# VHH binders against Probable cyclic pyranopterin monophosphate synthase (moaC), part 2

Target 1, 244 residues: Probable cyclic pyranopterin monophosphate synthase (moaC), of Pyrobaculum aerophilum (q8zyf8)
Amino acid sequence: MIVDISKKPDVFRYARASANADVKKCNTAVAAKAATVASRYLPFLHPLPLSATAWCKDGKFYVEGIAHWQTGVEMDVLFGVLVGLLGSGAVKIENLRVEIKQKQTTPPIIENVNTSEAPITREGDLVASAYGRMKVVNLDIVKNPVEKGHPIYAAQTAAALNAKRLCELLGGPCPSVQHFKIEIITSDSVEVRTFIKARDITPAPEALFSAGVALLTIWDMIKKYEKDENGQYPYTYISELHLD

## First folded at step 7 (VHH; from w03 with S56N)

Design x01
Fold by ESMFold2, look of step 7:
Structure x01 (fold): chain B 244 residues (1-244), chain A 117 residues (1-117)
Amino acid sequence: as target 1 above (244 residues)
Amino acid sequence: EVQLVESGGGLVQPGGSLTLSCAASGFTFSSYDLAWYRQAPGKKRELVAYISSGGNTVYMKSVKGRFTISRDNAKNSVYLQMNSLRAEDTAVYYCAAEYGEDYIDYWGQGTLVTVSS
């Protein structure tokens, strides 16, 4: 379900997310745009009027966002980082996390620095697989239905839907998906593996995207139970996401 | 003015039981999720049990099967039944209320539970 926020006041909601990745050029324009439309892709997010910026520094990719609205924006900026890195050609992403989440009565300061844009280069095989791992505080919760539904089943569905939708965000030719599989297991963390076959164009970015979407869907569904008393996520993050 | 008032804490021997209560006022109780958190000496505050406005419950691993959270919307109250208490359950227990899913909106002042021989 999409949680009822109808009685929450409008306040400024801010978040910054980051991940480590080794990319040559940073596609910050696609990251900022993706953050603003994240609710179309992560199934339980509330639509909201997000302003977002993105940048790279010292091997890290950042997205920050603000909205004067009824709910937080941390999942939206996490999605922006994921898509921005895929748009930057990343094949390995580490430590995708929320650096800070805040609400306040005055506008936060945010710079407009998202000026880079580059089309994705689609090089790779017509069969692709990706692996992702997310660390969580409450692993047992992932195994059982929560208020929003069953995290694993919701993640499988969200990943399958999204495996066909990355090129809406990145542009360019889209792979004709012929097969998609996803496996999610809960060991000492949440682990996901995706597998995609496509006809004419490599689906390698889609393998990563669908794995990331699965993990972010789980995170969103359990975030009530993951946050600390200050609303932060010091122990919840996607530690690795990479092509096999 | 919002109030969350915990009660029922005290000293209990290992293996014993306690029931914590939290009486709420100043907001539409039935619309809020309720939770119990605890903070042991030298530790960070941690979630113990959560009950949504719709009655869905979630427990931390160490208390699952021993503790039960419940709510009574007619009395604007949330409860924590604690059974088979252990020394590591010693903590100040806090009632919390949340609307939506972004932040805990209201905290109680806490009630001390001490489990010792």
Scores: ipSAE 0.700, ipTM 0.879, lowest interface PAE 1.5, mean pLDDT 91
Fold by OpenDDE, look of step 8:
Structure x01 (fold): chain B 244 residues (1-244), chain A 117 residues (1-117)
Amino acid sequence: as target 1 above (244 residues)
Amino acid sequence: EVQLVESGGGLVQPGGSLTLSCAASGFTFSSYDLAWYRQAPGKKRELVAYISSGGNTVYMKSVKGRFTISRDNAKNSVYLQMNSLRAEDTAVYYCAAEYGEDYIDYWGQGTLVTVSS
């Protein structure tokens, strides 16, 4: 379910997310745009009028967003980081996390950064696999249904759907997916493995994207229970996401 | 005025039981998710149990099977039944109310639970 926020007043909301990746160029425009449409790809996010910016600095990719709305924007900016890095050609992403989220009655001050856009170049095999790991505070919660549904099943479905949609965000042709499978394991962390076979072009980005979306879907579903007393996520993060 | 008032805390021996209550007023209780948090000395506040407005419950692993969260909308109250208490359960327990996730909207002042022989 999409949580009821209908009785919440509009408040200025801010969030910043980041991840580490080794990229030569940063597709910040794609990141910012992706953040604004995250609700179309993550099943339980509320659509909201988000303004987002993105930048790269010292091996980190940042996305921040602001909205005057009834709910937070941390998941949106996380999504932006994921897509931005994929658009930048990242094959390994580390420490994808929420740096901070804020709620206030006054507009936040956001620095306007110049965005850059680069077309994605697809190189590689017609078969791709990806692995993702997410650290959570309460792993047991992931194993059982919560208010939004069962996190594992929702993540599987979201991943499969999104494996076919990355091209909408990055531009260019969409791989003709011939086979998709996903495995989610809950051990000491949430682990996701994706496999994609495509007919025509490499689905490597889609393998990463679908794995990332699976993890973010789970994160969104359990975020009520993962946040600390100040609404932050100091202990929840995607530790790694990479091609196999 | 919004109020969350916890009660039922106290000293209990290991293996004992205790029921915490939280009486709420000043907001539409039935529309809110409710939770119990606790803060042990020198530690950060942590979620113990959560009950949604729809009645769905979640528990921290360390208390699962021992603690039960419940709500009574007619009484504007939330409860935490604590069984098989352990020394590590010693903490100040806080009642919390949340609407629409994102942030806890309201906090109680807390009630101290001490588990000691």
Scores: ipSAE 0.883, ipTM 0.943, lowest interface PAE 0.6, mean pLDDT 95

## First folded at step 8 (VHH; from x01 with T57I)

Design y06
Fold by ESMFold2, fold request of step 11:
Structure y06 (fold): chain B 244 residues (1-244), chain A 117 residues (1-117)
Amino acid sequence: as target 1 above (244 residues)
Amino acid sequence: EVQLVESGGGLVQPGGSLTLSCAASGFTFSSYDLAWYRQAPGKKRELVAYISSGGNIVYMKSVKGRFTISRDNAKNSVYLQMNSLRAEDTAVYYCAAEYGEDYIDYWGQGTLVTVSS
């Protein structure tokens, strides 16, 4: 389900997310745009009027966002970081996390950073796989239905759909998906592995994207139980996401 | 004025039982998710059990099978039945209420549970 927020007042909702990645040029325009449409891709997010910006510094990629609205924006900015890094050519992403989320009655200060765009190059084979790992506090909860549904089954569905949709965010031709497989297991963390075969152009970005979407879908479905007393996520983050 | 008032804490021997109660006022109780959190001395506050307005229930692993959360919308109250108590359950227990999913909106003042001989 999409949680009922109809009675929440509008306040300024702010969040900043980051991840580590070694990329030559940061595609911050793609990141900011992706954050504004995240609810179209992560199935249980509320639509909201997000204003977002992105930048990179010292091997880290950042997205921050603000909305005067009824719910938080941390999942939207996490999605922005994921897509921005894929649009920047990243093949390994580490420590994708919420740095902070806040609510306040006055507008927060958001940097007016000029965004940049870089064309994505598609390098790799027509068969690709990716691995992702997410640290969570309440691992047992992932194995069972929660209010929003079953986290693993929802993640499998969201990943399969999204494996075909990255090109909407990055532009250019989509790989024609010929096969998609996902495995989600819980060990001491939530682990995901995706496998994808496509015609004519490499689906390597889609392997990463679908793995990231699976983990973000799980995170979103359990976030009520993961946040601390201040609404922060000190122990919940995607520790690694990479091509195999 | 919103209030969440916990009661039922105290000293109990290992293996014993306690029932915590939380009486709520100042908001539409049936629309809110309710939860119990706890904070042991020197530790961070942690979720114990969560019950949504629609009746979905989640427990942390360490209390699953020993604790039961329930709510009574007619009495504007949420309860935590704590069985098979262990020394590790010693903490201040807090009632919490949340509408939506972004932040806990209201916290109670806490009630101390001490599990000791």
Scores: ipSAE 0.736, ipTM 0.899, lowest interface PAE 1.5, mean pLDDT 92
Fold by OpenDDE, fold request of step 11:
Structure y06 (fold): chain B 244 residues (1-244), chain A 117 residues (1-117)
Amino acid sequence: as target 1 above (244 residues)
Amino acid sequence: EVQLVESGGGLVQPGGSLTLSCAASGFTFSSYDLAWYRQAPGKKRELVAYISSGGNIVYMKSVKGRFTISRDNAKNSVYLQMNSLRAEDTAVYYCAAEYGEDYIDYWGQGTLVTVSS
């Protein structure tokens, strides 16, 4: 289910997310755009009018967003970081997290950052595998159904769907996926492994994307229980996402 | 005026039981998710139990099988039945109300639960 927010007043909601990655050029335009349409890719995220911007600095990729709306935008900007980095050719992403989330009645001061678009190249094998790990506070909650459904099953479905849709965000041709497999393990953390075989072009970005989306889907589904007393996520983050 | 008022805290022996109550007023209770949080001295506040407006329940792992959260919309109240209490359950317990999933909207003042022999 998509949580009922119909009775909440509009409030200015801000969030900034970041991740570490080694990329030569940052596709910040793709990141910002992706953040604005995150709800189309994350199953239980509310659509909202997001203003987003993105930038790279010192090996970190940032996305921040603001909306005058009824719900938070942290998942949106997380999604933006993921897609932006993929669009930038990242093969390894570390410490994908929410830096800060704010809610206020006055518009926040947001830095104006110029976005840039980098060319996307797809080179590699027709098979790809990815691994992702997410740290959570309440791992046991991930193992059982919650209000939004069962996080593992939802993540599996979301991953499969999104494995075929990354090209809509990055542009260019979509790999003809011949096989997709995802495994999710809950040990000390949430671990995701994806495997994709494509007919024509490398599905390496899709492997990373689907793994990332799986983790973000889980995050979204349990965020009610993961947030601290101030609505922040100090202990929830995607520690690692990389191609095998 | 919105109010969440906890009651039922106190001193109990290990293995004992205690029922916490939270009486709410000033908002549409039935539309809100309700939760119990706790904060031990020197530790972070943590979620203990959560019950959605639709009745979906989650517990932190350490209290599963021992604690039961319930709500009575007619009485604008949420409860936490605590059984088999342990020393590590000692904390100030807070009642919380949330509409949506972004922030906790309302907090109680807290009630102290001390589990000691």
Scores: ipSAE 0.923, ipTM 0.966, lowest interface PAE 0.5, mean pLDDT 95
Fold by OpenDDE, look of step 12:
Formats: structure tokens, sequence, C-alpha cells
Structure y06 (fold): chain B 244 residues (1-244), chain A 117 residues (1-117)
């Protein structure tokens, strides 16, 4: 289910997300673009007219977004960070989180940052595996159906679908995926393992992407219950996402 | 004017039971998700129980099996039945209403629940 926001008034909504990653060059253009189309890839996001900006600073990748709309944009910018880092050649992402979410009647002040585009280099074998971990406040909620559906099943489906779609965001050829597998475990955190085999091009980025999408899908589905009294996510974050 | 008014709080012994009520007015109650939050001294406000407009319910793990959230749209009310109360359940309990999933829209003033021997 896509949550009903039809009776919400349009207000200016802002969010900033970030992650730690060791990349030589930041593909901020890809990140910003990805944020604006996040709803095409995360199943339960509302499409909205988002303006996004991305930048790298001190080993962190940031994406912020603004929309005058009926719902928040935090998931969109999270998605932007994920895709941006992948586009930058990241093989490890840490501490992917929402820094701040705001709602106001006046336009927020957004810093103008110059966007840069970096060439995407694919390295690795025709087989790739990724691991992701997400910390949540209410892990038991992930194990059961919620309003949007069952988080695990939705995440599995979203991951499988998106494993084939990263090239739409990064550009270039798409790996011919021959096999995809995903496992989701709920222990003390949400853990995702993806495996991809491709015919012609290394699917390493796709392995990371699909794992990330799975986690973000779950996050989106439970965010109503994970947010604090101020609508923030101080304790929910993707702690790690890396290639095995 | 939107109002959420909690009632039913008080002093109870460990193992006791208490029922909180929240009466709402000033908005289309049936269209909103409802929730109970609580805030213990020195702690952040935390979600206790959630019931959507569609009737889906979620509980915080610490209260699951002990607390029951319910709503009566005809009475514009939401309830929290609390059984097997523990000292750690001591908090101000807040009724909340939410449309969408971005922010809580409306808060009650809160009702104090004290669990003590």
Amino acid sequence: as target 1 above (244 residues)
Amino acid sequence: EVQLVESGGGLVQPGGSLTLSCAASGFTFSSYDLAWYRQAPGKKRELVAYISSGGNIVYMKSVKGRFTISRDNAKNSVYLQMNSLRAEDTAVYYCAAEYGEDYIDYWGQGTLVTVSS
C-alpha cells in the first residue's frame, strides 16, 4: 500500500542523508538525479517533485532534498546517497542515515553545491555478493506484516526487481543477470545478503544496490513506527553495506 | 479546534491493570492513525502502540502481550488497556493522531501512569 496523503497540504519538506565511504571521486550528479526518481525503485514511495543536491566532504557523502509536497523526502535522499556512492565506485558504505528531516511553510535554505560526474568503473568477477546491515528500533515489527505489507517479502521483491535496473541510474550497459538470490535475516538487526551471477559484466554494483534497496524498502515500510516524536530517525540507519 | 484528551492515568501497583482513554475532537477521526506514546522521566518519548485507520496494529516489544490498543470511531476515542504493569512502565502517556507517515499531527496533553509498590 502507498500511504494516503491526499488530504495533506503542500508544505516545504527538507531532508538530508549521509553515509561514510572511501571514494576517490564523488559522482554527485548521479546521486542527485537518483534521489529525484527514487519512487521508481522503492515500491511504496510517493512520486514527488524533488530538488536534490549532493556533495562529498570529509569522507562523507551527502544528499539533501527539498519538495513542496504532501510527504517527506528522507527516503528519496537516502536512495540518492546509495546510488551516488555506487556510482562513485564504493564497495563499502557505512552509517547511511537521515541527518535531519524538516517540514515548514517557508522554503528552506539549501546550500548550492557544484555537482560533479565521475566515470563508473566496474571491477570484479562475474559473480558478486553483498552484505548489508540495518539497525532498527523495533525489530519485531520487521518480522510481521504492517500497513504497507510484509517488509521481508516486499524487500525481496524490490531487490530482485532493482538488481536489473541500476544501469538506468548509472548509465552504461546492464549486466545480463543469470542468477539472483537474496536472504534476509532478522537477528539483533536486519541483515541482507545478495548474490548475483552475470554473463558478461561484473554485477558487483548490482549486488550492493539490491541489498541497499532491500534495506531501504524495509526502512520505508516501518518508518512510521521508527520515527521519533519529532519525525526523525536517530536510531535507524544502515550500519554497513559492502561486497563480500 | 483539535483536541486529544487523555484520561485514566494514576497510581497502580506492579502487576496491576489500567485503562487509558483518549477522546478526540476537531478532526476526521476515522481517517487518522492513532498511537500511544510514553515518556519516562529523563527519557525520550517512545512509541508504545499504533493502530492505523485500517485497523492494523503494532506494539513495542516491551509491551507486547500486556498492552492492547483499540479504537472506537463512533466515539472518536482510542484506548490502551495495560495489564501486568511494571515499574518501567511508569511514564506520561500521550495519545497521538497521524495522517500519513511523515509526522505526528496531533498530541494530547498526556496522562501520568505511575507503577509503584
Scores: ipSAE 0.891, ipTM 0.947, lowest interface PAE 0.6, mean pLDDT 95
Fold by OpenDDE, look of step 9:
Structure y06 (fold): chain B 244 residues (1-244), chain A 117 residues (1-117)
Amino acid sequence: as target 1 above (244 residues)
Amino acid sequence: EVQLVESGGGLVQPGGSLTLSCAASGFTFSSYDLAWYRQAPGKKRELVAYISSGGNIVYMKSVKGRFTISRDNAKNSVYLQMNSLRAEDTAVYYCAAEYGEDYIDYWGQGTLVTVSS
């Protein structure tokens, strides 16, 4: 379910997310745009009027967002980082996390950064596999249904759906997916493995995207249990996401 | 005025039982998720148990099977039955109320639970 926020007042919400990746050119425009439409891709996010910006610095990709709304925007900016890095040609993403989230009655001061668009290049075979790992505080919670549903099943469905939708965010043609499979394992962390076979163009970005979406879906579903006493996520993060 | 008032804390021997209560006022109790958190000395405050407004329950792994969270909307109260208490359960226990999933909206003052022989 989408959590009921109907009785919450509008307040200024801010969040910043980041990840480490080795990219030559940063597609920050795609990141910012993706953040604003994250609710269309992550099943349980609230649509909200988000203003987002993105930048690269010292091998780290940042997305921050603000909204005057009834709920947080941390998942939105996380999604932005994921898509931005994929749009930048990243094949490995590390330490995707929420840096900070804030709620306040006054407009937050955000960094004014000009976004840039980079050309998207697809490289690879017609088959692609990706691996993702997410660290969580309460792994046991992931294994059972929660308020939003069963995290594993939701993640699997979200991943399959999104494997076909990355092109909407990145532009260009969509791979004709011939096969998709996903495996989610809960051991000492949440692990996701995706496999995609496409007919015409490499689905490598889609393999990463679907794996990332699976993890973010799970994160969103358990985030109210994962947040600390200050609403932050100091111990929850996607440690790695990479092509196999 | 919003209030969350915990009670029931105290000293108990290992293996013992204790029931914490939290009485709430000043907000629409039935619409809120409720939770118990605890903070041990020198440690971060951590979630112990969570019960949604819809009645869905989650437990921290370390207390699962030993602790039981429940709520009584008619009494505007949430409870934590703690069985088979261990030394590591020693902490200040806080009652919390949340509407949505972004932040905890209200906190109690906490009640100390000490498990010691």
Scores: ipSAE 0.900, ipTM 0.952, lowest interface PAE 0.6, mean pLDDT 95
Fold by OpenDDE, fold request of step 11:
Structure y06 (fold): chain B 244 residues (1-244), chain A 117 residues (1-117)
Amino acid sequence: as target 1 above (244 residues)
Amino acid sequence: EVQLVESGGGLVQPGGSLTLSCAASGFTFSSYDLAWYRQAPGKKRELVAYISSGGNIVYMKSVKGRFTISRDNAKNSVYLQMNSLRAEDTAVYYCAAEYGEDYIDYWGQGTLVTVSS
């Protein structure tokens, strides 16, 4: 389910997310755009009017967002970072996390950064696999149904759906997926492995995307229980996401 | 005025039982999620148990099978039955109320639970 926020007052909601990646050119425009439509790709996110900006600095990719609305925007900006990095040609993403969340009655001051767009190039095999790992505070919660449903099953479904939709965000043709499988393991962390076979073009970005979406879906489903007393996520993050 | 008032804390021996209560006022109780958090000396505050407005329940792994969270909307109260208490359960226990999923909206003042022989 999508959590009921109908009686929450509108306030200014701000969040910043970041990740480490080695990219030659940063596709910040794609990141900002993706953040504004994150609710279309993550099953249980609320749609909201988000203003987002993105930038690269010192090997880190940042997305921040602001909305005058009834719920937080941290998942939206996380999604923006993921898609932005994929659009930038990243094959390895590290330490994808929420830097800060804020809620206030006055508009926050956000950076005014010019966005840039880089061309997307697809090189590689018609088969691809990806691995992702997410650290959580309460791993046991992931193994059982919560209010939003069962995190594992939801993540599997979200991943499969999103494996076919990355092109809507990045532009260009979509790989004709011939096979998709996902495995989610809960050991000392949440681990996701995706495998995709496509007919025509490399599905390498989709392998990473679907794995990332699976993890973010799980994160969203358990975020009520993962946040600290100040609404932050100091101990929840995607430690690594990479192509095999 | 919004209030969350915890009660029931105290000293108990290992293996003992204790029931915490939280009485709420000043807001529409039935529409809120309720939770118990705890904070041990020198440690971070952590979620112990969570019960949604719809009745969905989540526990911290270490308390599963030992603790039971429940709510009574007619009494605007949430409870934490703690059985088989351990020394590591020693902490200040806080009642919390949340509407939505962004932030905890209201906190109690806390009640101390000490498990010691």
Scores: ipSAE 0.923, ipTM 0.966, lowest interface PAE 0.5, mean pLDDT 95

